# Ledger of designs, part 24: VH-VL binders against q9umr5

Target 1, 268 residues: q9umr5
Amino acid sequence: SYKPVIVVHGLFDSSYSFRHLLEYINETHPGTVVTVLDLFDGRESLRPLWEQVQGFREAVVPIMAKAPQGVHLICYSQGGLVCRALLSVMDDHNVDSFISLSSPQMGQYGDTDYLKWLFPTSMRSNLYRICYSPWGQEFSICNYWHDPHHDDLYLNASSFLALINGERDHPNATVWRKNFLRVGHLVLIGGPDDGVITPWQSSFFGFYDANETVLEMEEQLVYLRDSFGLKTLLARGAIVRCPMAGISHTAWHSNRTLYETCIEPWLS

## First folded at step 1 (VH-VL)

Design h12 (framework fv_mavrilimumab)
Fold by ESMFold2-Fast, scan of step 1:
Structure h12 (fold): chain C 268 residues (1-268), chain A 122 residues (1-122), chain B 111 residues (1-111)
Amino acid sequence: as target 1 above (268 residues)
Amino acid sequence: QVQLVQSGAEVKKPGASVKVSCKVSGYTLTRLSIHWVRQAPGKGLEWMGGFDPEYGKTVYAQRFQGRVTMTEDTSTDTAYMELSSLRSEDTAVYYCATAPLWFGEYSRFDYWGQGTMVTVSS
Amino acid sequence: QSVLTQPPSVSGAPGQRVTISCTGSSSNIGAGYDVSWYQQLPGTAPKLLIYGNSNRPSGVPDRFSGSKSGTSASLAITGLQAEDEADYYCQSYDSSLRGYVFGGGTKLTVL
């Protein structure tokens, strides 16, 4: 038998978006128990990420308890950040493969239709004024807004991403690192044609410097300091990078070739 | 790719000071520990000092304390090493080198400058 | 004078294996601090050859290997080639000195 799979959706999303992914899993790994979590759906996906982490934690505990041999996580877009925090705050998770589908692991700095819906008159260059306020931090999307031209504000005001990435000190950092390192495999998926995640290399822990030049994971202070275990995981051979061109943001969970290449091998 | 480019050769008289520069490209100084290592003609490598991430500041080898000053200009990504009260035995090639900022990785100089020959003669 | 002790020279013929030792003490290698190795060709800056006792940077062939045991480390070079003729330095950290320390260097001659 196959280990159970838990799916966590993204911004303005719901379980319906994963119908094709479920079909693929059923075809290649028949009998797999797949649970797509219907929490924080649609507009509720705008709730603060720490609130979402608490809710998803309550939902995954009984699933993990029933699977002593382990579970797999498939986490899409914003959901990948929820899963990052889950793996850090749970001192007893038994996750084997954490599969991150185009998630902004180092943050987001790009104009999207989602941001224009919330902040119609704002350009990405001005969004820091809203996001790095206490009011802005009540919205999930602002919890991972990372303006490379106002990194001091990001480090001081981010209530979520800067903390889980170890970019700002937190009392629980050592425990969070220990917990995260229990994961079997960190499978990172993303690509240049995503069109939403900016820079797309954020899905692989790369990000802009102050000149908007992308620095890859191995050049990031969080990697070099091993703040939450990336360097240790890479040395252990536990990080899998699976970039794929030609896939738009809303297609990562519904592309058969992507599934067969990047996801299927990690669902044992 | 990280590249370190050092200033040109210097000839100094005993008692003078010399200031060697090390220009970093491909990274920023804030993401690296810069260290200075010298090598007298026909001799081995001698560590002079550098940024120690565990200590959180620049540290100098005991024999150079009081004579060496290591500084950085992050706006130009340039590191400097100034050695004062020069003696003939300070004649050497001076290298800058990079080390990771991660504590627990003490012994790793990943990239080296080409070296700067400093000759002290009367 | 050097804190870490290396033999001043070693020699071998093409295709042979040579080993270069690096002996430390309880305040450096014996305290658990990692050992790195550098290759210095005549007239050039040193190049990182091995780090973290046994890891190779990109571009370093697998015929170079490092090991550590107790207060000592070793660099092994198999399948010796003429271009391996160089000076080799070990390096560690010393807790008593609160600084980086190098071995005295070993001149490898390929006969």
Scores: ipSAE 0.000, ipTM 0.373, lowest interface PAE 21.4, mean pLDDT 88

Design h13 (framework fv_mavrilimumab)
Fold by ESMFold2-Fast, scan of step 1:
Structure h13 (fold): chain C 268 residues (1-268), chain A 122 residues (1-122), chain B 111 residues (1-111)
Amino acid sequence: as target 1 above (268 residues)
Amino acid sequence: QVQLVQSGAEVKKPGASVKVSCKVSGYTLTRLSIHWVRQAPGKGLEWMGGFDPEYGKTVYAQRFQGRVTMTEDTSTDTAYMELSSLRSEDTAVYYCATRTYYYGSEYAFDIWGQGTMVTVSS
Amino acid sequence: QSVLTQPPSVSGAPGQRVTISCTGSSSNIGAGYDVSWYQQLPGTAPKLLIYGNSNRPSGVPDRFSGSKSGTSASLAITGLQAEDEADYYCQSYDSSLRGYVFGGGTKLTVL
């Protein structure tokens, strides 16, 4: 029988966005128990990411407990960061495949429809003034705002991303790394036509340097220092990279070819 | 930031065509999904169709298929809706609208144009 | 005609609560498609009031709330004010029509 699948949605999203994904899973892996978590839906997705992590943790514990063979996570956009933190804070998770659908794993630095709605007069170059304040860190989008021109402010003020990436010291870093390394497979999905995640290589742990030149995962200090286990996972053969062109941000969970190529193989 | 500005009122005779424009400012047209909704005087809202330039697809409501054409000019950030074979019952305010949220197939129109009154009379 | 059914009118006194219903079918609200609500003041374009069944855009007071159950949705307005007099429209997507659908509209009168 197939392992249960837990789905975590993104910013301004809800479980109904995943109807196509559920249909694909039912077609290829009939009998799979799929749970799409209806927590922090819509506007509630703006709540601080650590608050969301706590809520999702409480929801996944009983699902994992009932599945001794393990579970799979499919985590979309902002939800991929929630799942990153879940894997680190849970000392008893039994996740086999963690499938990250176009999630800004190294952060976001770009204008999007979401950003223009929340901060209509702000440009990406000025958002650091809001995001790297205590008030700004009460919004999920600011928890992974990563301005490459103000890296010192990001490292000091980020209450979430800098900590889970091991870019800033934390007392729990060693245990978070140990927990994260228990994952069976880290499946990274993203592509150049996403249009929202900026740079799109953030979905693969690449990111801008101070000159806005993209450096890939293997050039990041996070990887080189093995801060939370990326280098160890890659050496173990546990990281899967599945880039695909021609897919916009809202289509990752509803494209059949993407599903068959990048997701289906990892749903044992 | 995003604003939709529509062309001015039109008076047309039955059988003519009308082309309403919707100019996008504060954002790039190619990243917006523009839809058209009309409202006859004293009546409710009726969706006519919409173009999603990111995916290059246009969908028309069944009742308007064959009479409506929705296009865009990315060089001027302007979307157009052309309705042909006009009848008196086509007298309505025509709105362009877009969304700044992403919900897959479910979405709300959070930014609206001011509306264009099209009057069809002989 | 309208695909989603709303009562044509509703009324209440200042400070009271009113609820506006929106009834769909298995091809729209019943199929799981989210419901949005719009407020339209005379002579103006519609304004988004609720999206994704229950979420409020920035600037919309918390006295406006949305809910969804089965094939129906509801808009609740508490603490009615005179400026709430307007037409209210629900909206969803219909899989059989492959398009967006609106309710017929409800005129709210604040007595």
Scores: ipSAE 0.000, ipTM 0.390, lowest interface PAE 17.4, mean pLDDT 86

Design h14 (framework fv_mavrilimumab)
Fold by ESMFold2-Fast, scan of step 1:
Structure h14 (fold): chain C 268 residues (1-268), chain A 122 residues (1-122), chain B 111 residues (1-111)
Amino acid sequence: as target 1 above (268 residues)
Amino acid sequence: QVQLVQSGAEVKKPGASVKVSCKVSGYTLTRLSIHWVRQAPGKGLEWMGGFDPEYGKTVYAQRFQGRVTMTEDTSTDTAYMELSSLRSEDTAVYYCATGVKYSSSWSYFDLWGQGTMVTVSS
Amino acid sequence: QSVLTQPPSVSGAPGQRVTISCTGSSSNIGAGYDVSWYQQLPGTAPKLLIYGNSNRPSGVPDRFSGSKSGTSASLAITGLQAEDEADYYCQSYDSSLRGYVFGGGTKLTVL
């Protein structure tokens, strides 16, 4: 029988966004129990990511407990970062496939409508002044704001992403790494036409250097130091990269070809 | 090694405020979650709140919301807890403690300060 | 008024086994949050005795053990010694309160 699937949505999102994904899963893997978590919907998705991790953890514990053979996670956009943290803080998770659907795994550095909604007069070049304050860190989007021109501030002030990526030392880093490494497969999905995730290669652990040149995962210090296990997972054959052009940010969960190519193979 | 050293005992009148300090030595404050726990004479432990300097978020127990303020001075590696509008029932030993995030529970209190007795009486 | 329920007292003779219970609910221990235990000797600050349900910090003898099942946790002390006479507190996290919670404490008397 098919392992249960847990879906975690993104910024300003809700379970309704995944109706097409559920149709696809039902067609290819009939009988799969799919739970789309209705937590931190809409404006509540702006709550600090550590608060969201606690809430989603409470919801996934009973699902994982009832599935001794394991579960799959499909985590969209910001939700992919929530799932990253869940895999690190849960010393008893039984996740087989973690499918990260266009998530800013190395952070975000782009002017978007979401930023203007929160900070109407700010541009990406000066948002570091707000995001790297204690007040700014109360907003989820600032928890993964990664200004490549102020990397020292990012490393010092990021309350979430820098810690989860092992970019700043933490007493729990060894346990978080051990927990994360229990995942069966890390499936990374994203593409150049996303239009929101900047740089789009952040979904594949690539990111800007100080000159805004994208360096891929294997050139990142996080990977080279194996800070949370990326190098170990890659050596194990557990990382899947599935880029696809022509898909906008709000369409990753409703494209049949994307589903068949990048998601379906990992839903055993 | 890492130690938490608290300020000395205080005697206050009802309605006053008290500010207790907790100095961290042998480690950097920004890498620790500092929490405050109190214990009234002959009673149990009560969590008041904690400031995780790495998260930058101060979380207070609902019972103390509006009366307690927890701050830090990273230049001196010192955390502070200020409790206002004191009443006789606030007479207690106040502890600072380091929290570490680990496994499902998220935090446990690894190291404790020696405690600061605050007495509220007329 | 404690969110986690402990017996107010337990007693035993030297060399015997004693168990201290900690009863929670679906919003804390029942939600999967780990339980930690603290020992408080008279006139001293609490000391971490058990963390993450069953782990011992360096220096804590294996006479002390922790377990968790459903909405409850237990601390077991074997081979009781006079030095074990203290107050014991369980601690977890509560999702409804969005904060950390302690049990009411158990006074262990070694007879």
Scores: ipSAE 0.000, ipTM 0.373, lowest interface PAE 20.5, mean pLDDT 86

Design h15 (framework fv_mavrilimumab)
Fold by ESMFold2-Fast, scan of step 1:
Formats: structure tokens, sequence, C-alpha cells
Structure h15 (fold): chain C 268 residues (1-268), chain A 123 residues (1-123), chain B 111 residues (1-111)
């Protein structure tokens, strides 16, 4: 029998987004118990990410407890960051495959319609003024805003991403690393035509330097220092990279070819 | 500060067609993501269909397929719904409404509604 | 018949709590599709009251709340007021019909 699958949605998202994904899973792995979590839907997805982590944690505990052979996580966009934190704060998670669908794992630095709706006069060059304030850090999208031209402010003010990436010290860092390393597989999915995640390589732990040149995961200090276990996971053969061109941000959970290539192989 | 303003009331004969417009003002995104919903006098709400111009996908309710055409002109911020082969049972108020998913992710709702257009089909 | 089932009417006195049910099936609410709720005052367009099962738009008082369980959803109104007298509609998506579906509507009377 197949391990249960838990799905965590993204910014301004809900379970509605995953209807095609559920169809694909049912076709290839019939009998799989899939739970799409109806927490922090719509505008509630703007709640601080640590608040969302606590809520999702409560929801996943009984699912994991009933599945001694393990579970899989499929986490979309912002949801991929929630899942990263879940894997770090849970001393007893039994996640086999953590499948990250186009999530800004190293952060976001790009103009999108979502940001314009929240901050109509903002540009990516100016958003650091809002996001790196105490008020701004009450919004999930600001928790992973990573301005490469104001890295000092990001490191000091980020209440979420800088901490889970080990870019700023935290008392729990050693325990979070130990917990995260229990994951069986880290499956990273993303692509150049996403149109929202900027840079798109953020989904693969790549990110801009101060000159807006993308440095890939293996060149990041986070990786080189092994701050939360990426270098250890890669050495273990546990990191899977699955880039695909031609897919827009809202289509990762509804493209059959992507599902068959990047997701299906990891749903034991 | 988004407003949807619809064209005026129409009186049509059976067999005619009607085209209702919906002008979007105060909108900051280029996508209109408009749905059409009708309400016969004293009856409930009935979804007719909707279009997302960003992804080029229009979905019509099955009972209206073959009779309805929904289009959007993003250059004029105007959505249109044309219903053909009108019958007396098509007498209703027709609403345009903006899909919440255009900026609130995939939350499935309609947050801003037009004032409605009364279409009366009589002989 | 509407795809989502609502009671045709409910009533309450000022200050009371009322709930309006919305019963779906495995192809809509039971499949995980979000539920939205709309308030319609006489002679006006519907107004979004709740979206994404339980979220309130700006300007909607916290005495309105939504919930979902299994194939059903509920709208709860606490501290009932005279201005709450209106028709209420639930709405979701149905995978079999491939489109939006509404409940039949519930007339709330404040006595």
Amino acid sequence: as target 1 above (268 residues)
Amino acid sequence: QVQLVQSGAEVKKPGASVKVSCKVSGYTLTRLSIHWVRQAPGKGLEWMGGFDPEYGKTVYAQRFQGRVTMTEDTSTDTAYMELSSLRSEDTAVYYCARDTSYYRGYSFGMDVWGQGTMVTVSS
Amino acid sequence: QSVLTQPPSVSGAPGQRVTISCTGSSSNIGAGYDVSWYQQLPGTAPKLLIYGNSNRPSGVPDRFSGSKSGTSASLAITGLQAEDEADYYCQSYDSSLRGYVFGGGTKLTVL
C-alpha cells in the first residue's frame, strides 16, 4: 500500500488548487490517502509563517502517527517553506519524500501581482523598507523577502527564512538540523517559465548575489557551511533536482508531464 | 476601489440575442477574471460561466454551452456575455463578478459584483 | 434542484445565534473545494461574506464565521441584528459538472 500524502498550499491558495494533482495520484497510485490541508486558506495565508507552521504541525501529527511506514509531503510555493520549518521543528516526523513545488527556498526578489495587491506602490527595489520592519514581518510574504542589495537588513530582520536557512544564528539550530536530516528525499521542482518565483533558481536553493548574478546551491554559504543539512543530504544522495521549462507558477500542480516526471517516482 | 459597471436593461423578443457588457474600473492587474451569474425573478443564483484571459481558458456551464459566448477585452477593461436563442425563461438579472483567485490565489469566490443588468424576454 | 442544499429559511431574534447549513457531495465540498458565502439584501447584488471556507473580507464583522466538515459547510451568525435579514447563498466548485455551483439560498428573517 502507498504511504499517505499530505499537501500544503501556497500564498492566497486553498485545497481547490490541487484537484488535478489528486486525479493524477489516484490514477498512478490508487488507494493512496491524500490529505489536502484546509488551513490558512486565502487571506489567512498572509499570517506570519511561524503561526502557520504551528497550525499545520497540529494537523499533521495524527496523520504521521497513523502511518508508521512514513508519509510524503507535497508543498507548493510558500507552502514549501512551511514544510521546511515543519521538518525542522518536529522531533518525531516520519516524512519520506518532501516534494517542493516551485517554492522560494532561498527567498523571493521579484515584482508580482500579489505584491502589487498588498503594496500597490512597491517595487522590488523598495519593498525592503516595508518587509524588514516589525510590521512587515507580520506578513508571510515578507518572511521570505530576500533583497540581495540589503542582505544586512535581511539577516537582521527576517524572522523566518534567515533562521530556517541557518543564515542567522538561533538557539534551536542544532536540533532543527538534526530533525530536518531525517527526511528520506528532498525533491526540488521549479523552472525558468514560472513567472512568479524570482529568481526561479530559488526553488533549487540558488539565489542572487549583490550583482544579481545567480549562484547555485553548491556555491551558497548555507550549503558550504551545511547550516541545516543540505550538504549532508546531497552526499547521502537524498536531494533530487527536477527542473522543467514551459510551466507557469499556477500550473505546477496541474501538469501531467511534470507529475509523471518529477512527482510520481517519489510516491512509494 | 474596484468597481464593475454593467450596461443597461434590455428587452428582447424570443429567438433574439443579447450582449451585456461589464466595465472594470480601479483595477491594478491586467487580468479581468470575470464570471457571469444570473438570477431569475424570485429565484436563486445560477452560474453561467467565466473566463481567465491570462490563461486563455473560458468555462461555460453545460446548460448554456452552444448559446453563450464570454469574451474579455483587457485593452478596454471590459468583459462581455452574449446569450443567443433567447427564451422567456432567460428573463433574469445578469451579473458580472470578479473571481477572487485573480489575486487571492485559488480561493473560489467572487468578491466584486456589478450592479446587474435586467434582461426581459417577451413576445 | 440546486447542487448544494440549503434550508429555504431560518429565523432568529436579535442577539441570538443562527446557523445556515450547506450540504454538498463528494464531487464538490467533499472533494476539498472551498466554500464561499454571499449575503444578498433585497434589490441589490450579492456581497461576498466568507471565502475559502472561513475567511472574512475587509469590513465583514467577526460575528459572521464559516466552517467546513466532510461534505458540508456552515455559516454561523452570532449576535443577530435586524440588518442581517437577507438571503444567504453558499457556493463551491463541482468536479463532475466542471464549474461553479450555488446553494438554493436561505432567507434569514429577524423577528
Scores: ipSAE 0.000, ipTM 0.392, lowest interface PAE 16.9, mean pLDDT 86

Design h16 (framework fv_mavrilimumab)
Fold by ESMFold2-Fast, scan of step 1:
Structure h16 (fold): chain C 268 residues (1-268), chain A 122 residues (1-122), chain B 111 residues (1-111)
Amino acid sequence: as target 1 above (268 residues)
Amino acid sequence: QVQLVQSGAEVKKPGASVKVSCKVSGYTLTRLSIHWVRQAPGKGLEWMGGFDPEYGKTVYAQRFQGRVTMTEDTSTDTAYMELSSLRSEDTAVYYCATPYGLGSYKYWFDPWGQGTMVTVSS
Amino acid sequence: QSVLTQPPSVSGAPGQRVTISCTGSSSNIGAGYDVSWYQQLPGTAPKLLIYGNSNRPSGVPDRFSGSKSGTSASLAITGLQAEDEADYYCQSYDSSLRGYVFGGGTKLTVL
């Protein structure tokens, strides 16, 4: 009946944060098998994103194999980047809806309490010195740090996001694009009151230029060059944008109106 | 699922210290944040401290600062809470609990340990 | 004293509705932090009853409901039953204290 749903959590998070979401799904789609992946929880969410991608890949393979009609992914915050990479590295994924809950798809450039937790003396203007070092790239948050004033360093040092977004060459880029394009729907969710994801438009593939002016997805080189398939997906009608004001970063998976408006329609 | 199992009851004299343990099973301690909450007989719940990812370290409630130490032994999946310079008003049941949604600690505690009664008497 | 204020006791007869209030301030409930409720039976650890203002864990009857408005929250119990007799605690987070805060507790007596 309903396709299984796989949930991937975010930075300093765990499966328990999604109890509200599971309640909503059970109410609207009773009988849905929902698996909230209990990997890289809490402090382990700081491990390099490629390590997390490998672990989550191993966990999703048997779930996808048991669901020949397909599965849905709901991926929150940092988890949305894990899911981006999963869809690219898996030659055999059968994902229908990929629902991205406030994930920094073009990267992060903002002072947050999570950055102060890791690097208490750093400001966003100086964090590039730490994140774009080999040592810094061993932390997940630095894997998607995108300083618009040091884009050359981001392109050279980012071991994860620049590669997954096709901003730097990778030998597997063509295969990754082909794999990603198998997704049925890319559902992007985010909003101006998030308070953590900076700029919030990063959740919709928008990002700062060198003057900190936000350029939307259609103005990004990765879109214009169709580096990993965004232009192709948009032309196919497969990209859904669902912005909502009034929702803080920790509330995307626990707001009923958000669920009914942005998530429920994409759970077949 | 995750279970928290605490050490047994303790009786201490004023001025002594007590160290309560909380064993994590069904999950790894390194992926959890353990917090401590106490309850004096006939009184309400009082948060003592735990790991605060927003502040980047273990945070203690102001009234316990300087008297409480919270540690972890990841090799045995056991968290500890040590309270020193005990007074009669420290007589209480001490609970360990974990707030799920680390980094979003505007959440709740579940599960809870069964509690450890600490009695301070002369 | 507790940071969140609850009435010390409430009572009702079987089948009736009772409400338990939880009053906070601008640094906790008023700042938008979620409110959770715990039920504590004599001699046991607290059990999660309501989380995230209004959500019920698996196994909690729909007779229990939570709400939040401004700096306050309420727990409502409809169709009151004898087994509902317990202590009830509200809980939130306080940005000024950088920590979790609890209400003083409410003893519910089923008459």
Scores: ipSAE 0.000, ipTM 0.396, lowest interface PAE 16.1, mean pLDDT 87

Design h17 (framework fv_mavrilimumab)
Fold by ESMFold2-Fast, scan of step 1:
Structure h17 (fold): chain C 268 residues (1-268), chain A 124 residues (1-124), chain B 111 residues (1-111)
Amino acid sequence: as target 1 above (268 residues)
Amino acid sequence: QVQLVQSGAEVKKPGASVKVSCKVSGYTLTRLSIHWVRQAPGKGLEWMGGFDPEYGKTVYAQRFQGRVTMTEDTSTDTAYMELSSLRSEDTAVYYCATSFYDRSGYPTEYFQHWGQGTMVTVSS
Amino acid sequence: QSVLTQPPSVSGAPGQRVTISCTGSSSNIGAGYDVSWYQQLPGTAPKLLIYGNSNRPSGVPDRFSGSKSGTSASLAITGLQAEDEADYYCQSYDSSLRGYVFGGGTKLTVL
């Protein structure tokens, strides 16, 4: 009776991280077929996001084909961006609920342990030099690096995020918008205590202006222009916002209260 | 509007090389991925290779690796395809075609604009 | 031999409907890659007719439509006209070959 669930992990992650999430789903929706995709695990999560989108696309097609009633996506952190692109490039997806778990939907601008591992001597203020080069765009984290002090470079150099957000023109933009709009529900989850996603409001399509003041989704040009369908989805009542305090970045997939409040209601 | 104009017909002997050009107008070459497709007389279309944004470089179909070289001159908006060690089976019309790509973004999986074709005849 | 399979020919009378099939495998259409269709009139270069499974470029009449299901795709032409007489090719991307692939082509004859 329950639609299948497909789970897409994040940076330096694997299917093991979702053990608790699978337990919660089994308890509340027994019999649900849950597939956690074991692609681009660990260090392979650093590969360019468009490469990851292609690989995940191949994996989800047979699952969607076997479920004519539809599927749900639960996409964590960086995985939420993969799922954003997936919904845009697939003209035949049958996704009902797209549940985005603390994903930097408008990009990332913050120092994290991930960045220190990759670029030990770099600070967020200097990463634009690396990320907005052709070499830097070979790394997934640079594909969604969004420096608010160098927005011109972000718009010109971002090979992924600026395109899927419709912040830069692309020949496929109209088709990508049409495909994305087929989603039943866009469930956005995130919170102020995440500690990794910066600004945390990026999970809700908010982001820094040039003064590092956060502007919410409705103030973004991508929303106002309806570049990929956010304004249309909101008008349809298809966007759900579920912020929760007290949850760190690595706990979104293992907090029972978060699951019951923000995820469970959307797993029909 | 994008327009592709190819060089004229060529007749070559077996073992020779041929270099076909494709002049792009109406758009900058840096915003387009150029591909090469051939068609033997009375036969179907066969993809030979083209720019792959995922790798940031040109990729060749396995059958042509080692014999084909595809290059671009952005200063003249001209793409080239050179095929070496020609055989009679290489007699075909060679087309250049564009797919859109926006600075190494996700590649489109189709070819929007095509050149008029260049007939290459390999005969002894 | 082509990677995608099309019937070599199809025929119809003016005003009728014809359908051209394109059969792939798990590494191309079955892997979720989009299907495009090209029309080639005698002595001319191919022209994009359908992209992204079902979308029409500006200038292509709505009597041309595309669809995809599983490992196969289909091009439907309604209200068949004499000027539709041409070769039609389907095209996709193949992940195992890391490249673009074409069907063998279908010659449409308008009776």
Scores: ipSAE 0.000, ipTM 0.477, lowest interface PAE 14.3, mean pLDDT 87

Design h18 (framework fv_mavrilimumab)
Fold by ESMFold2-Fast, scan of step 1:
Structure h18 (fold): chain C 268 residues (1-268), chain A 127 residues (1-127), chain B 111 residues (1-111)
Amino acid sequence: as target 1 above (268 residues)
Amino acid sequence: QVQLVQSGAEVKKPGASVKVSCKVSGYTLTRLSIHWVRQAPGKGLEWMGGFDPEYGKTVYAQRFQGRVTMTEDTSTDTAYMELSSLRSEDTAVYYCATEGSKYTPFLGWSDYGMDVWGQGTMVTVSS
Amino acid sequence: QSVLTQPPSVSGAPGQRVTISCTGSSSNIGAGYDVSWYQQLPGTAPKLLIYGNSNRPSGVPDRFSGSKSGTSASLAITGLQAEDEADYYCQSYDSSLRGYVFGGGTKLTVL
């Protein structure tokens, strides 16, 4: 009797990471059909985000078609950006709740072990030289690298995030906005102890200005201009913000208190 | 209601710089997209630059790149436009203007164009 | 320089209809960007007259209307009155220039 749930994983991740989430859903909403999409696992999560969007789109279409009452999306980390683009490119999606688990919605600017694994000699201050090249844009993490000190390069070179956020022009922007606005609820989850997503407020559409001072969603031009519908969704009462302290990046999908507080209420 | 009040007229010599202010009232500056538009005597409107929401940054018209700087002081809700290396052809009325948006319950958000304008600041560049 | 082309002047008698054209290209009006129109009375700042191609702000009379087709836009003024004597500017956004663009302006003379 519950709407189906579709789960999209993050960077260097797989469906196995969600075993605890599936246990929680089964306990509170028995009978829910949960599909964890087993695409772009491990190293394949480094593929360009537009390539991932195409693959995930092909997987979600038949699931949505079979669920006339609608579906819910739970999208973790990088997966939240994939889901952002899915909602924009799909003319006929029937997503009720889009639950974004600690996703860098305004981008990433931080020194993390994930970046050092991929680019061992680079620091956040010089990654713009790699990421804002055509070669760098063939890696998913560079698609949402947002250096606040080189915003000109970000806006000119980002092949993904700047476009889906409406920070750079695209011919499809008005259609993407119309499609995204079909979502029932946008549930944003994140917190200060994540340790990977930098700034953590990126999960709530906040981000650094040129002085590395965080400006919240309502101070962002993408919100003020309603570039893809955030202002309309907030006015509609459709945005839910659920920050929680004490949770590290790899624990968002395995913390029971987080599930009960931030996820469970939106799985009608 | 939003109001924009600009600084007074300036007379400058060639090679000098001028800094025009635009004080915002009735709204917070951080929630507005401020544009600068000039008009030479007897000529049309010319966009100089402004914070472009589609690019998430201040964008300057190509003609003014390298000579114009647009800044904001959020503590005083004041926007500034500074034009350097002034020439006689920079003699003009300089306007600040803001783009508006409005929520209508059935139609959603609508962009209003440049709906609020300052009164203009006359800058005269002469020997 | 003007990126959008307007006639430099138009004229009409009181009570007549006049139309002011605004011709763009595939990078601005033709790309789907909305057109706004501004009225500038002598010695004053411009006033927004039409936004979003055809919408009127509060206080703008019904006799002013805007339309857009292809790469061009038009401002129509019906029941022309002496107080309409002003300069009129169209404005859009240009994706190739990455900025806002104005037409050269049209001086309306009421005969």
Scores: ipSAE 0.000, ipTM 0.368, lowest interface PAE 21.3, mean pLDDT 86

